# VH-VL binders against q86l99r1233to1411: the designs that were tried, part 27

Target 1, 179 residues: q86l99r1233to1411
Amino acid sequence: SNKESLPFRRDVIEKVINHLRENSLDTEGIFRLSGNMESVRGIVKSFAHGEPNLSFEVHNISNALKHYLRSLDPPLIPYEFFLMLLDARKNEDAETIRNIFWKIPSDNRVVLTLLVDLMVKISENSNVNKMNSKNLSIVFGPTILKPRTPTLDRMALMTETQLQCGIIQTFIEDFHYIF
Below, E stands for the ipSAE of ESMFold2; O stands for the ipSAE of OpenDDE; V2 stands for 0.75 times the mean of E and O plus 0.25 times the DockQ between their complexes.

## First folded at step 12 (VH-VL; framework fv_adalimumab_6cr1)

Design n5 (at its last look DockQ between E and O 0.03; V2 from the best seeds 0.00; counts 0 for: pae E 11.3 > 2, placed apart)
Fold by ESMFold2, look of step 12:
Structure n5 (fold): chain C 179 residues (1-179), chain A 119 residues (1-119), chain B 107 residues (1-107)
Amino acid sequence: as target 1 above (179 residues)
Amino acid sequence: EVQLVESGGGLVQPGRSLRLSCAASGFTFSDYAMHWVRQAPGKGLEWVSAISWNEGYIDYADSVEGRFTISRDNAKNSLYLQMNSLRAEDTAVYYCAKAEWYDEWFDPWGQGTLVTVSS
Amino acid sequence: DIQMTQSPSSLSASVGDRVTITCRASQGIDDYLAWYQQKPGKAPKLLIYAASTLQSGVPSRFSGSGSGTDFTLTISSLQPEDVATYYCQKYDSAPYTFGQGTKVEIK
């Protein structure tokens, strides 16, 4: 497979998230279990063209959203916010995390709000779908929050990953305070 | 055309070190998890190590943990395997492999580079 | 860790024969199972993923089945170019363990 970075399309992402809110809350392993790769590739292509094709089994849609978000350049949370957020998480400073969230561009904020709200709804039903806030943070942390230049040091990279996941977990658990 | 080309194999004494490289082309390297798999002469395939697209997840087979280090340079489209404290049992052809989209099955594989560890 | 056991270790069959290779996981892996073909001196090549999905360009005489712990690769009519060693692999999580391989030859 050949890939280019993909354009940010707010309206497409909103449609996909709304579809998942209606169809995924009872689905075991949503965002963790794989989809059919050929289907997922086709769905991601439809997202990139602004014409989302949602006529697929829900795991294919959730995987397509995950991979679409991962392919954005710049990422959903723009690069300039990466170090600020990690530092605020390291200091356990939820007020600063909230202040940083409100500084990101408005289209990104709307999409991030919808995405985290979906994660909240999924985690509230984790006894059925088996996806709690920690599980979701592992999926989405590195997907939507990434550095412009990754570290080469193994210990620093593990620390960054823990902080990335922690920020997403904070978003989910403190949703109404931050968003 | 997606290609993976391994290099850096050779003959080395037990206890020494060797660094393998895998050059990737024809795809967006930074979107994919990468793996090393080895095959001892006349034997089966043995998974060695994995590294996620963003370098946030790294794992090793028990047989190499503590001795081998996987790394990647997404700017150079390159995957690496640093092999320390080599043993005769590490003698194998080493393949790099691209995981599909979400760290699933492997497609494609490189053609491999031979590492021989002997006195 | 989940162990992958292939059987048989080798087989010989005539052109046109149905060939069946089995792979057993020591614990459930849902459908996170791939099959690879390796010809002598060559890198492995993906045949089947998700237990039963045929990779693009692979002949339809290859098929896969199973889920959980028991998986099967079938060649419905063995051809001379199918002489190879076949490996199953789990990919549900690390380690991404392979079966021991099954060598298929023509009698």
Scores: ipSAE 0.006, ipTM 0.517, lowest interface PAE 11.3, mean pLDDT 88
Fold by OpenDDE, look of step 12:
Structure n5 (fold): chain C 179 residues (1-179), chain A 119 residues (1-119), chain B 107 residues (1-107)
Amino acid sequence: as target 1 above (179 residues)
Amino acid sequence: EVQLVESGGGLVQPGRSLRLSCAASGFTFSDYAMHWVRQAPGKGLEWVSAISWNEGYIDYADSVEGRFTISRDNAKNSLYLQMNSLRAEDTAVYYCAKAEWYDEWFDPWGQGTLVTVSS
Amino acid sequence: DIQMTQSPSSLSASVGDRVTITCRASQGIDDYLAWYQQKPGKAPKLLIYAASTLQSGVPSRFSGSGSGTDFTLTISSLQPEDVATYYCQKYDSAPYTFGQGTKVEIK
């Protein structure tokens, strides 16, 4: 396998998010459309070295961020919060989701806040970029919220994705309440 | 432009051997895992074999394990599939495919080369 | 091994119709799923990877969703050039199993 995890770098992520905030809000299909994977590879490598290369087209940069986040172990939202968040989503309990969020480690919480803030801004311009809160949740749900061990229960797995994405959707739609 | 070109296909009798080649260009070949996928006439796609960039990982489908051998020459930008003890059910178009280094989906694919095993 | 099951095996729709194809894995594969398009006599072409990421150059009418065991490929407005067989594939780990394919035709 060519899959590898990369180190968590808050400083790099913040720079990348800021760049995307300034340059991607009008971009159709941002985070959904692929870039050039050779370029993406190079950008991700730059993340690992501590200085993000932001001279590329915005789809390349957004894909680099997405792939970087997917490669994190543990995920941006640590494993121990996975089931708690899903349960809260089942109960449509925004208060519990909020409480769980604030138990997330500080660096992860800061990055998550910045990331969701970006998603909010993107979603507000969905008439142009075609990326509403649901579309963004479909992209980022599996990216940043994962189980430590895959469930063997088929029925549970059938609902897991919906809940997984639903949590991210809640983060976006109830941003000011949760964050 | 990224390009993969398969060769070596043809008609062969059961029990015989055949060696397929795939010539790669337009990308850094040594950075990517490569795969073989086959498709019997009128049927679906079937994964055959995988090889990592440095040959540290090699794997085969159960249907070809022990009979087929995947290899590569990074200096020549080439992928190979040595097929021994061929059977009628091995009849298929054989594709080589580049696997993306992140998650190993296949892109692009070669045009394929036809292998026909018949008495 | 994980089984990959597509539904339906074939469908016929009119130009402009919304088309939905589903793929089910017998076990969880996270979002390690790709969709391919294959036209007669041609090699497969990648459409979507990571379940929902649209490959560069692919028309925006194509979209993918899902994670775990249930996945969906959607064509928002079917075009004549979309006549093909579509395959899902897991790549979480070996074997890299494909679905049996879905043949899409125009009425």
Scores: ipSAE 0.088, ipTM 0.735, lowest interface PAE 2.4, mean pLDDT 93
ESMFold2 (binder alone), look of step 12: mean pLDDT 93; pTM 0.951

## First folded at step 14 (VH-VL; framework fv_adalimumab_6cr1)

Design p1 (at its last look DockQ between E and O 0.49; V2 from the best seeds 0.00; counts 0 for: pae E 10.4 > 2)
Fold by ESMFold2, look of step 14:
Structure p1 (fold): chain C 179 residues (1-179), chain A 119 residues (1-119), chain B 107 residues (1-107)
Amino acid sequence: as target 1 above (179 residues)
Amino acid sequence: EVQLVESGGGLVQPGRSLRLSCAASGFTFSDYEMHWVRQAPGKGLEWVSAISWNEGYIDYADSVEGRFTISRDNAKNSLYLQMNSLRAEDTAVYYCAKAEYYDTWFDPWGQGTLVTVSS
Amino acid sequence: DIQMTQSPSSLSASVGDRVTITCRASQGISDYLAWYQQKPGKAPKLLIYDASTLQSGVPSRFSGSGSGTDFTLTISSLQPEDVATYYCQKYDSAPYTFGQGTKVEIK
């Protein structure tokens, strides 16, 4: 249901990412623009059941992927990596970020690699789709990298969000070094 | 009709604080990057601060960093600017402005609210 | 930080004249430049974005050109309602700096 955390289904996520790689690189505002929420809900349900329904307009599929990833518990980047990644980003330490990435469990690493590779491909066509590395990092930072216990301090939350986005931007821009 | 309406300006003494609000209507507020831009009396335009739709990007002009805090409440379609440690040079009309989701040119602008900092 | 310098700082021209305002960035900003018109007591109004793209509802006598560091706003035939201050603004990255403005008057 809409209150339950969703199961991590590597095979589903791979199918969705492959579909988007083939169908979204020319789509303006991909991952940024809204979809039809009724359609998005149905698509997310199909992901959770292991039978992804991709017979929808591409914005509905991209929004469903975002919602699905946001609903994972633990998130795509497991909780234990949150503070060490933020600290490495705060210190501008890309080598440590790379070392941390390779400690992430294998299934999560494969999915993260496919997701970031998709973001690289989208950003390389940003003159058409209007989604550069900054825009994509804003979408995916808080979506896939989260603390186990959110801070209640608004300023601390803003700082964390900036660091979360910075990590994803580093993944995109330094893809070949990190991955 | 897209509208941005600022409020909260007034006369304040140096060192005091003031909070500006901007009420948005006529568009999906949570889709857009929002900005504050100010204009001192008789002077040109000065960009002040930016906040992305999900707060993942926040930035400030050097002249206000550490003293001003931009924030938004997407449920209330509202943008805020908390201004602390105000100085005489902060005297200006403050505009809120909507940026496109992919580029930072401003359309529309609010009507502005005047902040005067003097003893 | 990239400085934005407008020229001239003010001008006076007759109705029907061709008016040219220039904006120079201290470093390259590609096409990430907008032009605004501000009339006394009013908020700025967007005229042009992406250096040369005319905003909807803006009269066709306005045009923009340039890329990199040198940009031009042209009013092909000045009208009484064009009396205003004009600003350029870069948006390649923060800070989103404005030029100092160009006052346009009729006489």
Scores: ipSAE 0.006, ipTM 0.583, lowest interface PAE 10.4, mean pLDDT 90
Fold by OpenDDE, look of step 14:
Structure p1 (fold): chain C 179 residues (1-179), chain A 119 residues (1-119), chain B 107 residues (1-107)
Amino acid sequence: as target 1 above (179 residues)
Amino acid sequence: EVQLVESGGGLVQPGRSLRLSCAASGFTFSDYEMHWVRQAPGKGLEWVSAISWNEGYIDYADSVEGRFTISRDNAKNSLYLQMNSLRAEDTAVYYCAKAEYYDTWFDPWGQGTLVTVSS
Amino acid sequence: DIQMTQSPSSLSASVGDRVTITCRASQGISDYLAWYQQKPGKAPKLLIYDASTLQSGVPSRFSGSGSGTDFTLTISSLQPEDVATYYCQKYDSAPYTFGQGTKVEIK
């Protein structure tokens, strides 16, 4: 990607997550429905400046969070944990996933916990917002968990994406065990 | 009006490749997960492949995994299915289907394109 | 994988009859079930999603019920235009398996 990565700002992310926790749990298609791109860009820029603009419609804010998280380098889940998590997922080893999670740097871990907590809350209201753990995992899998080097093989990429999403789904469904 | 139009079907020999396309219109294509579903002549419906709106999730039925590749071009509002190493059992009408942006029932469906694999 | 089994495979009924089609999942899929209608030579059409939610534009004579493993599609009064094959489909998780279909004909 030729896009410049944005700095990791824990304080900003926490504010955004808290806002979404309060205002998005009953929003149909939250995180999947696109917002206005101009608004989203503006919100993302506000993140970079350290003061999130939360005056926008919730889809714009949620999309801004996605874009911001996606732009992070390293990702919210650092690269060094990528393969380990995928392997653990392949083996359906929730204990290993848990152990890996607790090795993640503290700021990242805190943010990840908050983010997944939000996902849990959203998923618990999936009868209204239609965003279950699977749907959320599809959104956030490739967003926060990425390889350092892009996977070129199509088959491998397919497996990779499944595992990425699966890990996030595990985070959501086994939240209390892992976090 | 939401519309899906499949193309690229035809008669091919076993082992050959074919690429299907689905042109979407009438909705924000980039917001929706897209699927391929096929139906052998006189048979039921079989899910084939899925691709999320952002391409972050891709999945295949066991029957086609390793042989088929799903892809999309959101700029072109197009869905694709690259089918390699085709087999007789791949003979079917192939439908592209739109999932809801929040769940995975299919609406609408295209009219389908027929793929016939025969020697 | 979860198996989806419909019953019956085919049925014939008279106009005005109540028709019931059953779909059974080998494992619980909550309400993540859709019903489709496919008329001969046509693409499938969504009738019901979330087991019981009627899709917009679908006649009210169609209804869906059930959760977990057992689901039912009901046509309260069968009409000639209802001649079709009906499919259930799970979407709790991949694969998005369909039932084998139920062919509905008019006597």
Scores: ipSAE 0.024, ipTM 0.618, lowest interface PAE 4.8, mean pLDDT 93
ESMFold2 (binder alone), look of step 14: mean pLDDT 94; pTM 0.955

Design p2 (at its last look DockQ between E and O 0.03; V2 from the best seeds 0.00; counts 0 for: pae E 12.5 > 2, placed apart)
Fold by OpenDDE, look of step 14:
Structure p2 (fold): chain C 179 residues (1-179), chain A 119 residues (1-119), chain B 107 residues (1-107)
Amino acid sequence: as target 1 above (179 residues)
Amino acid sequence: EVQLVESGGGLVQPGRSLRLSCAASGFTFSDYDMHWVRQAPGKGLEWVSAISWNEGYIDYADSVEGRFTISRDNAKNSLYLQMNSLRAEDTAVYYCAKAEYYDTWFDPWGQGTLVTVSS
Amino acid sequence: DIQMTQSPSSLSASVGDRVTITCRASQGISDYLAWYQQKPGKAPKLLIYDASTLQSGVPSRFSGSGSGTDFTLTISSLQPEDVATYYCQKYDSAPYTFGQGTKVEIK
């Protein structure tokens, strides 16, 4: 987790997601390629102040969203659901994953739905933007789904990260079933 | 020019540990997944391990899982492979390989570093 | 896991010959296949990705085709500098398995 946590702002996130939905679907490497760090920092700050600056190049905005989401404490998916989701993923239990999703607080759930919807749309255009469900899951898995306590064991961490990504991949690929 | 340079190989006894390093240059290291691929003498290529650009994904071949640990330091443009409990069958040239940022073919490859595990 | 099988394991041909190497996946991997060239004592070099896309700088005599389970690397006119071992590699998902390789020599 980041040292600095920013406030959860649903309205800001929605605006950013909508912007990305409109402007990033055909962007190669969206959410993967880095932006200008100074710009990204500035954009993130704008999020924190409640007025997202969306005048920047889309890679800067997407990276800003990643950094912002990463800085949330608790994460977009609250800590209490972490182990539950991982266990469900281990058991390949999509129904349980769905049930867990619907237990997430409403604001978080709405944002998560919008975010995953964006990922779905991006993945559907992966032939152009090169960001399929797996690639997106690698980006967002550790970003929005985290343990309260960092996993120290290397093997456990490996499994954890795979499951994190897998859950996000499931969200994308089974979007209509889960959301 | 994109360049990968492996180091850390050598002769070790079974059961010992070795740490390989890969120094990357000529590209934005933090944007790309990195992999280790090895090749036993006179044999084919074997994928060993992968780490995503943001360390959000880590994976290992079954043959090394539980013994090897892949890591990276994006600030140092470096990839690492901690190899524990080395076995004779781990003897190989170890290549670090850059994956395409949106897919998992490898380009380029480092020159490789030889790891010999022998009693 | 998906098995990757190349054929033949080795071949010898004359300069100018058409050379064909096949790679078969035990399961469908779409077009998530790459071909590499490895010359003796050197690191592998990417030739083709996405089954048929020629990597920049690779001679046009190299071509790839196939999708699903059966793939082919073709050298339209074998040159002396093409002496190498060629590997296919799947990247549909982990593990990123290589074929066993095909050694190409000149007669």
Scores: ipSAE 0.259, ipTM 0.788, lowest interface PAE 1.9, mean pLDDT 94
Fold by ESMFold2, look of step 14:
Structure p2 (fold): chain C 179 residues (1-179), chain A 119 residues (1-119), chain B 107 residues (1-107)
Amino acid sequence: as target 1 above (179 residues)
Amino acid sequence: EVQLVESGGGLVQPGRSLRLSCAASGFTFSDYDMHWVRQAPGKGLEWVSAISWNEGYIDYADSVEGRFTISRDNAKNSLYLQMNSLRAEDTAVYYCAKAEYYDTWFDPWGQGTLVTVSS
Amino acid sequence: DIQMTQSPSSLSASVGDRVTITCRASQGISDYLAWYQQKPGKAPKLLIYDASTLQSGVPSRFSGSGSGTDFTLTISSLQPEDVATYYCQKYDSAPYTFGQGTKVEIK
């Protein structure tokens, strides 16, 4: 398609996450179910312009946030941290994961903390909203944690994908310790 | 509510031309990218061509480039595919499909129009 | 160009079985992957986009996973109405290539 990477706007992302924190915790399938595509398009445009329009049903806002985050280049978790995080996850080394998090640039850290805190709150209410930590990790793994260059070995790529989702799941489940 | 209706298919001899149309309704046509996707009988799906909402981006699969021309008329809510120098391997059902300007999954699709190229 | 390879080409399973279909890209495509269901004589229907986002009206027994080059469509409990051919499609950039398809049957 005719798409460009979108600019990183910390203040926009903060406003959107805070809105979702207030309005999405009881919403079934939040971040998994689709919104109205015309509405989502308009909301993504408003994020890119720095003027977020949040007067929409909550699925439209959550989908717009997801699409906005996936369009960032570099991603929310910068490329240089990808392999370090995977290795720390493979070794079950939560202390190293925490140390890596604190090396991420400060604007990215603030946004990541707010985003993962939102995911924690959603997962704590998963009996109502049906979105547990595993479900959320499937959504956000590829959205915010990406390799710059994927390995050419197919078996290694399968393992990387599992670890990628596992890191997001670890962020949610060990939030208190890591963040 | 959203509808895409293709027309203009039929039987045509190799080397000849056809023009396909897709009539859109139920959405703001000028806000969306549009595509053609084809499927030979008993075969899989093959992307053919794209045109962006503002016509600033147009693209083709290698197999049709130079022979097919995609266009749109936003005032008439219509998408077109001009198919020149048709070959037997162009025989397929041709679907029009709607996409977002920022991502290219297809929803919805039309029901398709059959183009048969044979002598 | 990036090749999209689906496996298996066909499968047969019983009602209630868990069914898994895989799709592999020859180069990384992040999460720019969609899944479609097509029944004979019908247009394809979008099931999943962004590798894991379930489209409106699609039953929750369908799920998607993966990122990079390896992707999976799962049907947690196969139903008679799920007999169809399933396609993956990449959209990281043009061309917007489809996999060859996976035919799913009830045995």
Scores: ipSAE 0.000, ipTM 0.555, lowest interface PAE 12.5, mean pLDDT 88
ESMFold2 (binder alone), look of step 14: mean pLDDT 94; pTM 0.954

Design p3 (at its last look DockQ between E and O 0.03; V2 from the best seeds 0.00; counts 0 for: pae E 7.3 > 2, placed apart)
Fold by OpenDDE, look of step 14:
Structure p3 (fold): chain C 179 residues (1-179), chain A 119 residues (1-119), chain B 107 residues (1-107)
Amino acid sequence: as target 1 above (179 residues)
Amino acid sequence: EVQLVESGGGLVQPGRSLRLSCAASGFTFSDYEMHWVRQAPGKGLEWVSAISWNEGYIDYADSVEGRFTISRDNAKNSLYLQMNSLRAEDTAVYYCAKAYYYDTWFDPWGQGTLVTVSS
Amino acid sequence: DIQMTQSPSSLSASVGDRVTITCRASQGISDYLAWYQQKPGKAPKLLIYDASTLQSGVPSRFSGSGSGTDFTLTISSLQPEDVATYYCQKYDSAPYTFGQGTKVEIK
């Protein structure tokens, strides 16, 4: 298919995250439930133009953000940090994860911090929105943390996936230590 | 309401040709990649062909490559599938499907049109 | 080409049961996976995309998980209206291959 990658726009992402922070914390299934496809498409297009259209209901906006982040190349977490993070997660080394995070380029780091902060806030209200740290990590793991080259081995991929989600879960649950 | 309506199916003999049409409404047709997916009776789903909004990308499953031709008319909000050299194994319900703008999951699907290739 | 394998091919469960369907890709496809529901005589309906995102209007009892090669569709509490065949589909790249389908019935 004709997939287009949108440019990384920190300013746009910050605006969207701020909007979601204010309007999505009590939304059941936020980032898990889809919005209207046409609306989502329009919102994503607005990201490309530098001015996010935030006049839509929160599922449309959240899905637009998720889709946008997923389409980034390189990912929000650059490729060079992928293996290092996975290794750190394997060793349950939160200190190394923290150190790796602070090596991420500044714009990416800022956005990642904002994004995870949003996830933390969402997870704290999981009794209402049904999106705990695990659920959010499942959504965002493969979205923002990807290998440059696809892994082919099935067992390796299974482990990889678990680690991807685990890293995001760690970001959420140990937010104050890492960020 | 987004709607896709297939037409043109019917009974044909092997080696013959048939042209399917899909009429789209309720969305900006010219903005979306469109696909054909088929399903043999009692069988699973099989992707057949894809065409981008501007026809810059066209693709076919190996099973139909060289025999089928996908096309579209954005002015008419229509998708087409020209099927030549039809075989018995081409017997199926043919669905037109809209792809998501950036990704290739299908929503919605038409109700399908049955193509039966038999002697 | 990447093969998509679903399991089981069919299952029968009682109303209210938790149902799990697995889809496996022969190679990694990240989270480029969709799930569809097809009721007899009807066109497929999108349930989940990006492995875990529920399509609008889909009941919350449906959920998807997984990434890479192993994916799962879960119905937390099976309902009579859920009787259908379910398909996974990859869209990492062409061809956009479907799993063989899993037929879900009520006991």
Scores: ipSAE 0.028, ipTM 0.689, lowest interface PAE 3.8, mean pLDDT 93
Fold by ESMFold2, look of step 14:
Structure p3 (fold): chain C 179 residues (1-179), chain A 119 residues (1-119), chain B 107 residues (1-107)
Amino acid sequence: as target 1 above (179 residues)
Amino acid sequence: EVQLVESGGGLVQPGRSLRLSCAASGFTFSDYEMHWVRQAPGKGLEWVSAISWNEGYIDYADSVEGRFTISRDNAKNSLYLQMNSLRAEDTAVYYCAKAYYYDTWFDPWGQGTLVTVSS
Amino acid sequence: DIQMTQSPSSLSASVGDRVTITCRASQGISDYLAWYQQKPGKAPKLLIYDASTLQSGVPSRFSGSGSGTDFTLTISSLQPEDVATYYCQKYDSAPYTFGQGTKVEIK
């Protein structure tokens, strides 16, 4: 039931994002390349306990953040916003996406702003780190935006994944407008 | 040894449909973005479609958008191209190609499967 | 869309000659440029990525240069096995467009 669910710890997530902002902008393949799984597991545990251990190689930290965010229940973008964001993305309606973002609870909104700002900074340096908005959106789409009740239809799952990634890509590319 | 093997090509009449398959082996298929690239007889290479490893990014060349559908089954290590409303100009060898992790250069390619659209 | 123009469309050279093929993008693509070799009846083979990085197993007589809009593939000393058609390909963003190809022959 809650075997792999982790608590939302705003202050921990903020510290991890700020660490990556200081240390990852020049790192090739950041968020896409793997880390050492033993290290990543230990780092995720430290996040869950509220005392993040960031004395690791940067790929281990980025992978730990990704795994931590994936394990949140409820997710960073609360379930209530899933269908309306997907619908706004289908209609290519950035104004509606912005309006929905500003309705997200304040704690979640602060963390989401910091996370997307990190992705913007990484993408602005993509000639060095090779992670543009498309690459980052593929990583983060299903990580932070999830349905309360996942569909079992394979084609519907594929469509949902594409829309989840598209929303994150919109956040990155239209950051100045949405945030 | 990394291998990509296309199948499903053949001779079909204009307006009909055909489904291509690409069987992958020798690598972790679910880690990689996959592409279709085609080559009309005696002509150059034309990119057709892309699908990311988690299916979150799908894209098509303008010439095929709305008619072709790319898909994948990571459990079966297979890539697919559903081609509807085929036209004579779709006649080509269709290659399955593996992209690098986060850059879209292709290595390796399959040997291709020929699709001929003719009355 | 960004157009990719290769020059020349074909060339003939002697064994041992230096061969130069150019590829021009209609807009800047940074170093997101690959080169492929295709022999008759075969699939293309990657030679160079990131404009200048040789793929593993490619002979050192192949080199690439350029950034932005102007790119060059050089074969420092043409060999009989280098008879092929060569393609550039951009990958800065979709579409992942190829140049029209350059056929290289031995005189």
Scores: ipSAE 0.050, ipTM 0.683, lowest interface PAE 7.3, mean pLDDT 91
ESMFold2 (binder alone), look of step 14: mean pLDDT 94; pTM 0.954

